# Miniprotein binders against Ribose-phosphate pyrophosphokinase 1 (prs1): the designs that were tried, part 4

Target 1, 284 residues: Ribose-phosphate pyrophosphokinase 1 (prs1), of Archaeoglobus fulgidus (o29666)
Amino acid sequence: MVILVGGTNGLMALKVAKISGLPLCYSHVDRYPDGEKYFRFASNIDGEDVVIFNSMHPNPDEIIFETLLIAETAYSNGARSVTCVFPYFAYARSLDTVKGEALPIKTVVKVLKAAGVKKIITVDFHLQENVFGVEHVDLTGMEKLAEYCLEEFSDSFTVLAPDEKAAFWAEKFAAKANCDVVALRKIRIDAENVIIDDLRTGVEGDVVIVDDIVSTGGTVCQAARIAKRAGARRVFVACTHAILARDAMMRILESGIEDIVSTDTILSPVSHVSVADVIASALS

## First folded at step 23 (miniprotein)

Design ad1 (from ab4 with E43M)
Fold by OpenDDE base, fold request of step 24:
Structure ad1 (fold): chain B 284 residues (1-284), chain A 112 residues (1-112)
Amino acid sequence: as target 1 above (284 residues)
Amino acid sequence: SPEDKIEELLQLIEKLIDRIEKLAEKIKGDPRELLKEIYELAMAIYRLFDELLKLGNPDIAEEVLQLAEAIMDLLEEIFQLARQGSPEKLRDKIKRLAELIQTLADKLEQLS
């Protein structure tokens, strides 16, 4: 087994290799002036199980194509198998579609399989199930996030899931932190309007809002407001994947949220927690 | 060509250093704007790490790995200090960041 260095998650690959002791395989990745992708393995991978690291941010389409290109190139150069580690996996927000609407996850899965990907590893995969038709291992950063929050944010807090789906991760987080979980309920009024139910029970002390992904910050800001209204002293945010634009980050920091922490699945100024050891353990 | 790519990355690093130096001038300005710029700068630096690793050079990769931790920690500190409004500490950290990024450039030149 060799770990490929390249793509959008190269530092993760290096860290995982160091922790696990697995050998590295380097590559040359570039773009031509016209935008075409160039890829070449820097070493022989004949007979090897190749592990590709690529978080699907910020350009999921490009990253997916790159992954396909690498996978097929691996096999054409004698790779025994290809495993993809997608710490952050895009296009996994929903399996539901309306008439005429694309289901990108179906396409993504299809092309990954067509390229010969045999195993997929994710961290806190949003769909919370295997949709790939191949071996899938979903890891979690929630336990490590919980440890960080206990150390750096508050020694005692209530975990708040901003919606019902987030409860899945919030529970893992809370179990590690040995604290209670409160889940907000999303009430869909119509196709365009979703309201979050107020906390029926007041909350005392500090609150940590836990979710897998924070994108625009809207959800966590709303949850923070609800928590504050319910009596929260301080409100923190912990998430695995911080897909935050600069404006989203500012919104969060201006919304009454004391602080935010994420993992290195996507590098950001708030990526204080590494999941490299978690991934390494899954590969070794 | 590989040489062209190295030159491109060196130019990118130079631009990043310029941006870092300009941040120092904004410490007494709008805190919100400062924070935005720090965030954007951090993201650009993270992308630089990826680009350096895409060169496929093991020696460069090792240097990136060693420096990346320090740079990432420093960026986090800078981000937090900017939030807290500690101008003196912030200036020192920004200066250190520029130095580390310059070190990265030096290593790139040396190993290319």
Scores: ipSAE 0.829, ipTM 0.918, lowest interface PAE 0.6, mean pLDDT 93
Fold by OpenDDE base, last read:
Structure ad1 (fold): chain B 284 residues (1-284), chain A 112 residues (1-112)
Amino acid sequence: as target 1 above (284 residues)
Amino acid sequence: SPEDKIEELLQLIEKLIDRIEKLAEKIKGDPRELLKEIYELAMAIYRLFDELLKLGNPDIAEEVLQLAEAIMDLLEEIFQLARQGSPEKLRDKIKRLAELIQTLADKLEQLS
């Protein structure tokens, strides 16, 4: 087994290799002047199980194509198998569609399988199930996030899931922290509009809002407002994947949230928690 | 060519250093704008790490790994200090960041 260094998660690949002791395989990744992708393995991978690292941010379409290109190139050069590690996996927000609407996850899964990907590893995969039709291991950053929050944010807190789906991760987080979980009810009106119900019961003390992804910040900001109205002393946010745009980060910081922490699945100024050891353990 | 790519990355690093230096001048300005710029700068630096690793050079990769931890920690500190409104400490950290990024350039030149 060799870990490929390339793509959008190269530092993660290096860290995982160092921790696990697995050998590295380097590559040359570039673009031609016309914008076309260039890829070449820097070493022989014949007979190897190749592990590709690629978080699907910020350009998921490009990253997916790059991954396909690498996978097929690996097999054409004698790779025994290809495993993809997608710490952050895009296009996995919903399985629900309206008439005429695309379901990108089906397409993504189809092409990954067609390229010969045999195993997929993710961290806190949004759909919370195997949709790939191949071996899938979903790891979690929630336990490490919980440890961080206990050490850096508050000695005691209530975990708040901003919707019912988030409760899945919030429970993992809370189990590690030995805390109570409260889940808000999310009501989707349409593709653009989401309403969160108020807390039926007041909250005391500090609150940590836990979610897998924070993108626009709207959901966590709304949850923070609800928590504050319900009597929360301080409100924190913990998430696995911080895909926050610049304005989203500012919005969060201005919403009464005391602090935010994420993992290094996507690097950001708040990525204080590394999941490299978690991934390394899954590969070893 | 590989040489052209290295030159491109060196130019990118130079631009980043310029941005860092300009950031120091904004410490007494609008805190919100400062924070936005720090965030954007951090994201650009993270992208630089990926680009350096895409060169496929093991020696460069090792240097990136060694420096990346320090740079990432420093960026986090800078971001937090900016949030807290600590201008004196912030200036020193920004200067240190520029130095570390320059070190990356030096290593890139040395190993190319």
Scores: ipSAE 0.829, ipTM 0.918, lowest interface PAE 0.6, mean pLDDT 93
Fold by ESMFold2, fold request of step 24:
Structure ad1 (fold): chain B 284 residues (1-284), chain A 112 residues (1-112)
Amino acid sequence: as target 1 above (284 residues)
Amino acid sequence: SPEDKIEELLQLIEKLIDRIEKLAEKIKGDPRELLKEIYELAMAIYRLFDELLKLGNPDIAEEVLQLAEAIMDLLEEIFQLARQGSPEKLRDKIKRLAELIQTLADKLEQLS
C-alpha cells in the first residue's frame, strides 16, 4: 500500500504516511498552456495498492477530474487497487431533488466507480450514509474538536446544533465533551406540524455551535444571535470542514462569535485540529 | 517541463515573500484590511505547499513536511496577534515567516 502525493491537501497525505509508516509514491502534476491537466507518476507503482488523497475544495470539479485521471493512470501502470481518501467530499448537499434539478452526488459516484475506485474514505460525510456502491468508511473529527474546545475555548459549555440536520454531529461532539445539547428547529408553515425552539427558556454560560460544514457563515451567525439573545456569555464555532466562502471569516469574527476552529480537512488559519491520525488508523 | 515549473514556483515564492514583508508596513493601517491580507496570504502559502508537492520530488516533499507545521503555527499566531492588536510581537513573527518561506526557495534553487 502506497500513499500518493500531489493532490489537494497534500500535507494531509504526508502526515498520514508519517503516522502510519506507509510509503509514499510521487507524481508530477501540472497544466498545459491551454489549461488541460497533466499527470504522471514519478514512482513505480506496478503491483501496488494506491491511495489517492484529494480534499474537494476549493475547486471540486477540477479535483474530481484529476482523481479520475490518477485512478485510470494507476491501473494502466499496473496498480492492484485504488482507494480514495476525500477528507472533504463535495456535492453531498442532498439526495432529494426538485423537478429538473441535477443530483450531482449520483454523477460523481458513477464516474468514480467507472474509474475503478474500490474504497472511499471520508471525514464527516454530509449525507451520513453510504451512497457510493463501493466500500465506504466515514470517519469523524467531532471527538478531537470537542477535546480542543474543552482545552482552548471553555471548560464548560452548552453545545448548540444550528438546525436539526446538525444535531447528528453535535451529539457526537457532546458525547465526548460530556455536556448538554440544544438543537434549533425550523418553524413550519403547516400548523399540524409544529416545530419548537429549545432556547426559549434561556441559556447561560458559554456556547459552542457545532456543525460539519461552515460555508458562508450565515447559519452559524444566526444561531449565535439567537444564543446571545437567550443569555449566552461567549459563543464559539466548531466544524469539521471550514469552507468559509464569500468573506465568511470576517463576517463570523464581526458577528460576536468569540472564535472558530475546524479540522485540517480544509487548511486555513483556524484549522487547528488534525484528523491525520484518525485517517491513518483507517488505512492500517 | 519540470525546469519551467521550478522557475514559476521561485517567482511565486518571491512574490509571497514581498507580500509577507509588506505586512509590517500595514500593521498601523486599517485593522480589518490587515487581518484580511493575513488570511489571504495564509491561504496562498497553503496552496504553495500543494504546488511544491506536485513537482514529484522526494527532497522537496521532505522539506515541506519539515517546515509546514512551523509555518502553519506561525501563521495562526500572526492571525491571532492581529486580531488582538498586539503590533510589537507581529514584526518579529512576520520576519520569521519570511525566513521560513525563503528556506523553501533556497531548496528549489538547489534543483535549478
Scores: ipSAE 0.851, ipTM 0.930, lowest interface PAE 0.9, mean pLDDT 90
Fold by OpenDDE base, look of step 23:
Structure ad1 (fold): chain B 284 residues (1-284), chain A 112 residues (1-112)
Amino acid sequence: as target 1 above (284 residues)
Amino acid sequence: SPEDKIEELLQLIEKLIDRIEKLAEKIKGDPRELLKEIYELAMAIYRLFDELLKLGNPDIAEEVLQLAEAIMDLLEEIFQLARQGSPEKLRDKIKRLAELIQTLADKLEQLS
């Protein structure tokens, strides 16, 4: 088994290789002025199980195509198998569609399979199930995030899931932190307006809002306001994937949130927790 | 060519250093704008790491790995300091960031 350096978040690949002791293979990845992708393995991979690291941020379409290109090239050069590690996996927000609407996840998994990908590893995959039709291992950063929060944020807190779906991850987080979970319920009033139920019971002490993804920050900001109104002392945020737009970070900071932590699935200024060891353990 | 790519990356690094140095001028300005700039800069630096690793050069990769941790930690500190409103400490950290990025450029030049 060899770990390919050539995708997004290459530092993750390097860290995982170092921790696991697995050998590295390098690649040349470039883009022509007209936008076409170039890829070449820098070493012989004949007979090897190749592991591709490629977090699907910030350009998921490009990254997916790149992954397909690499996978097919790997087999063309004698690779025994291709495993893809997607610490963050995009296009996995929903399985629900309306008439005429695309379901991108279906397309993505189809093309990955067609390219010969045999195994997929993710970290806190949003859909919480195997949709790939191939071997899928979903790892979690929640335990590491919990450890960080206990050490850096607060010795004692209540975990707040901003919606019902988030409860899945919040529970993993809370189990590690040995604390209680409170889940908010999202009530959609209309296509544009989502109301979160108020906390019926007061919250004492510090609160950590836990979710897998923070994108616009709207959900966590709303949850923070609710927590504060309910009597929370300090409010923190922990998430696996920080897809923070420029305005998202500012909004979070202005919402009364004390601090935020994420993993290195997507590098950001708040990516204080590494999941490289978790991934390494899954590969070794 | 690989050489052309290295030159392109060196130019990118130079631009990043310029941006870092200009951050110092914004310390006494709008805190929100400062935070925004820091965040954008950090993201740009992370992208630089990816681009360097895509060269497929093990020696370059080793240098990146060695410096990346320090740079990432420093970026986090800068971001936090900007949030807290500590201008003096922030200035020192920004200067250090520029130095680390310059070191990366120097190493890249040596390996080219």
Scores: ipSAE 0.807, ipTM 0.907, lowest interface PAE 0.6, mean pLDDT 93

Design ad1 (from ab4 with E43M)
Fold by OpenDDE base, last read:
Structure ad1 (fold): chain B 284 residues (1-284), chain A 112 residues (1-112)
Amino acid sequence: as target 1 above (284 residues)
Amino acid sequence: SPEDKIEELLQLIEKLIDRIEKLAEKIKGDPRELLKEIYELAMAIYRLFDELLKLGNPDIAEEVLQLAEAIMDLLEEIFQLARQGSPEKLRDKIKRLAELIQTLADKLEQLS
């Protein structure tokens, strides 16, 4: 088994290789002025199980195509198998569609299979199930996030899930932290308007809002406002994937959130927790 | 060519250093704008790491790995200090960031 260095989040690949003791395979990756991608393995991978690392941020379409290109090139050069590690996996927001609407995850899965990918590893995969039709291992950063929060934020807190889907990750987090979970409920009023139900019971002490992804920050900001109105002392945020699209970070800071922590699945100024050791353990 | 790519990356680093130096001028300005610029700069530096690793050079990769940890920690500190409004400490850290990025450029030149 060899770990490929040549995609997004390359530092993750290096860290995982160092921790696991697995050998590295380097590559040459470039883009021509016309936008075309170039890829070449820097070493012989004949007979090897190749592991590709690629978080699907910030350009998921490009990253997916790059992954396909690498996988097919691996097999054409004698690779025994290809495993893809997607710490952050994009296009996994929903399985539901309306008439005429695309379902990108179906297309993504189809092309990954066509390229010969045999195994997929993710960290806190949003859909919370195997949709790939191949071996899928979903790891979690929630335990390490919980450890960080206990050490750096507060020694005692209540975990708040900003919606019902987030409860899945919040529970994992809370189990490690040995604390209680409160889940907010989204109430759809109409096609355009969604409200969040208020906390029925007051909250005492510190609160940590837990979710897998923070994109625009709207959800966590709303949850923070609710928590503060309910009597929270301090409000923190912990998430696995900090996309922080556009001015999300500024919105979070302006909402009265004390601090935020994420993992290195997507690098940001708040990526204080590494999941490299978790991934390394899964590959060893 | 590989040489052309190295030159391109060196130019990119120079631009990043210029951006870092200009941050020092904004310390007494709008705090929101300062934070935004720090965040954008950090993201650009993270992308630089990926680009350097895409060169496929093991020696460069090792240097990136060693420096990246320090740079990432420093960026986090800079971001936090900017939030807290500590201008004196912030200036020192910004200067240190520029030095680390310059070190990265020096290593790139040396190993190319």
Scores: ipSAE 0.824, ipTM 0.916, lowest interface PAE 0.6, mean pLDDT 93
Fold by ESMFold2, last read:
Structure ad1 (fold): chain B 284 residues (1-284), chain A 112 residues (1-112)
Amino acid sequence: as target 1 above (284 residues)
Amino acid sequence: SPEDKIEELLQLIEKLIDRIEKLAEKIKGDPRELLKEIYELAMAIYRLFDELLKLGNPDIAEEVLQLAEAIMDLLEEIFQLARQGSPEKLRDKIKRLAELIQTLADKLEQLS
């Protein structure tokens, strides 16, 4: 088993290789002047089980195509199998669509399978059902995030899930932190707009808002305002995948949120919590 | 070619070092703009790690592994100091960051 270096968040691949003791293999990844992807192996991988690392942000379409190209090239060069580690897996927003909408997760899974991917490893995959049709292992960063929050944010807090779906991750976090969980409910205003319902009771002391993904920050900012209105002292955010789209970092910091932490599935100035050891254990 | 790519990356690093050094000039400016530039600079540096690893060179990959944690820790410290509006040590941290990024450039030059 060899770990391929050259994808997005390649540092994760390096860390996992170091922790696991698995050897690295190298690749040259580039673009032609017209924008087409270029790829070649720089290591002999004949007879090897190849592990591809690619976090699907910030350019998910490019990263997905790159992964397909690498997987097929691996087999053309004699690889025995291809496993993909996607620390962040894009296109997993929902399985429910309105009329005429694409359901891109089905397309992505089909092309990964067609490229010969045998096993997929993710961290805090957003969908809570098997969509892959190949072996899938979903890992969690929530215990690591909880430990960080206890050490660095507050030694006593309430966990706030910004909606019912986030409760899944918030409960994992809270079990490690030995603390209470409160879940907010979303209220749909129209086809594109959702708001979070107010808390019916107060909260006291410090609060950590927990979700798997923070993208534009709107949901966590609304949850923070609700928590403050309900009596919270300081409000923090912990998430697995900090997308932080459309100036979300500034929006979050200007909203009265004291601090935010994420894992290193997507690197950022707040990705203080590594999941490399969790991934390494899954490869052994 | 790999040699052309190394020269391209050296030019990118030169521009990043210039941006890092200019952060010191922004310490007394708009705090929001300082913080936003630090965030965007961090993201550019993290993309640089991926570009270095895409060279397919084991020596560069080892250098990235050796330096990245220190660079990331320093960027996180710089970001935190700027967020708090407490820039007492910010100038020293910015200088150290530029030195670490220069070390990556020095390693690339050894290969060319």
Scores: ipSAE 0.852, ipTM 0.930, lowest interface PAE 0.8, mean pLDDT 90
Fold by OpenDDE base, last read:
Structure ad1 (fold): chain B 284 residues (1-284), chain A 112 residues (1-112)
Amino acid sequence: as target 1 above (284 residues)
Amino acid sequence: SPEDKIEELLQLIEKLIDRIEKLAEKIKGDPRELLKEIYELAMAIYRLFDELLKLGNPDIAEEVLQLAEAIMDLLEEIFQLARQGSPEKLRDKIKRLAELIQTLADKLEQLS
């Protein structure tokens, strides 16, 4: 097994290699002026199980294509198998569609399989199930996040899931932190408007809002407001994947949230938690 | 060519250093704007790491690995200091960041 250095998650690859003791395989990745991608393995990978690291942020379409290209190139050069590590996996927000609407995850899965990917590893995969039709290992950053929060934020808190789906991750987090979970309920008013049911039962003390992804920050900001109104002392946010689109960071900081922590699945100034050891353990 | 790519990256680093230096000028300005710029700068530096690793040079990769942790920690500190409103400490850290990024450039030149 060799760990490929390249893509959007190169530092993760290096860290994982260091931790696991697995050998590195370097590559040359570039773009031509016209936007065409160039890729070449820098070493012989014949007979090797190749592990590709590539978080699908910020350009998921490009990253997916890159992954396909690398996978096929690996096999063309004698690789025994290709494993993809996508710490953040995009296009996995929903399986629901309306008539005429695309479901990109189906396409993504199809092309990954077609490229010969044999195993997929993710961290806190949003769909919470294997949709790939190949071996899928979903790891979690929630335990590491919980440890961080206990050390750096508060020694005692209530975990708040901003919606019912988030409860899945919140429970993992809370189990590690040995604390209670409260899940907010989303109430759909109409096709476009969703309100979160107010915490009818007051909350005391510090609150950590836990979710897998923070994109625009809207969800966590809303949850924070609810928590504050319910009597929360301080409100923190912990998430695995900090996309932080459209000035989300500033919105979060201005919403009464005390602090935020994320993992290095997507690097940011708040990526205080590394999941490299978690991934390394899954590969060893 | 690999040489062309290295030159491109060196130019990118130069631009980043310029941005870092300009950031120091924002310390007495709007805190919100400062935080935004720090965040954007950090993201750009993270992307630089990826690009350096895409060169496929083990020696460069080793240097990136050695410096990345320090740079990342420093960026986090800068972000937090900016948030807390500690201008003097912030200036020192920003200067240090520029130095580390310059070191990276120097190593890139040496190893290419």
Scores: ipSAE 0.824, ipTM 0.915, lowest interface PAE 0.6, mean pLDDT 93
Fold by OpenDDE base, fold request of step 24:
Structure ad1 (fold): chain B 284 residues (1-284), chain A 112 residues (1-112)
Amino acid sequence: as target 1 above (284 residues)
Amino acid sequence: SPEDKIEELLQLIEKLIDRIEKLAEKIKGDPRELLKEIYELAMAIYRLFDELLKLGNPDIAEEVLQLAEAIMDLLEEIFQLARQGSPEKLRDKIKRLAELIQTLADKLEQLS
């Protein structure tokens, strides 16, 4: 087994290789002036199980194509198998569609499989199930996030899931932190407007809002407001994948949230937690 | 060419260093703008790591690995200090960041 250095997650690859002791395979990745992708393995991978690292942020379409290109090139150069590690996996927000609407996850899965990907590893995969039709290992950053929060944020807190789906991760987080979980309920008012139900039970002390992804910050900001109105002392946020635009980060900081932590699945100034050891353990 | 790519990356690093140095000028300004700039700068530096690793040079990769942790930690500290409003500490950290990024450039030039 060799770990490919390239793509959007090269540092993760290096860290995982160091931790696991697995050998590295370097590559040359570039773009032509016309925007076309160039890829070349820098070493012989004949007979090797190749592991590709690529978080699907910020350009999922490009990253997916790149992954396909690498996978097929791997096999063309004698690779025995290709495993893809997508710490963050995009296009996995929903399985629901309306008539005439695309379901990108289906297409993504199809082309990955067609390229010969044999195994997929993710971290806190949003759909919370195997949709790939190949071996899938979903790892979690929640335990590491919980450890960080206990050390850096508060020694005692209530975990708040901002919606019902988030309860899945919140429970993992809370199990490590040995604390209680409260889940907010999303109430759909109309096709365009979703509100979060108020906390009926009240909250005392510190609160950590836990979710897999924070993108626009809207959900966590709303949850924070609800928590504060319910009596929370301090409100923190922990998430695996911080897909935060600059404005989203500012919105979060202005919402009364004390602090936020994420993992290095997507690097950011708040990515204080590494999941490299978690991934390394899954590969070795 | 590989040489052209190295030069391009060196130029990018120079621009980043300039941005880092100019960040010090914003410490006494609007905190929101400061945080915004820090965030954008951090993201640019992370992208630089990826680009350096895409060169496929093991020696460069090793240097990136050695420096990345320090740089990442420093960026986190800078971000937090900016939030807290500690201008003197922040200035020191910004200076240190520029030094680390310069070190990265030096290594890139040496190993290419």
Scores: ipSAE 0.836, ipTM 0.920, lowest interface PAE 0.6, mean pLDDT 93

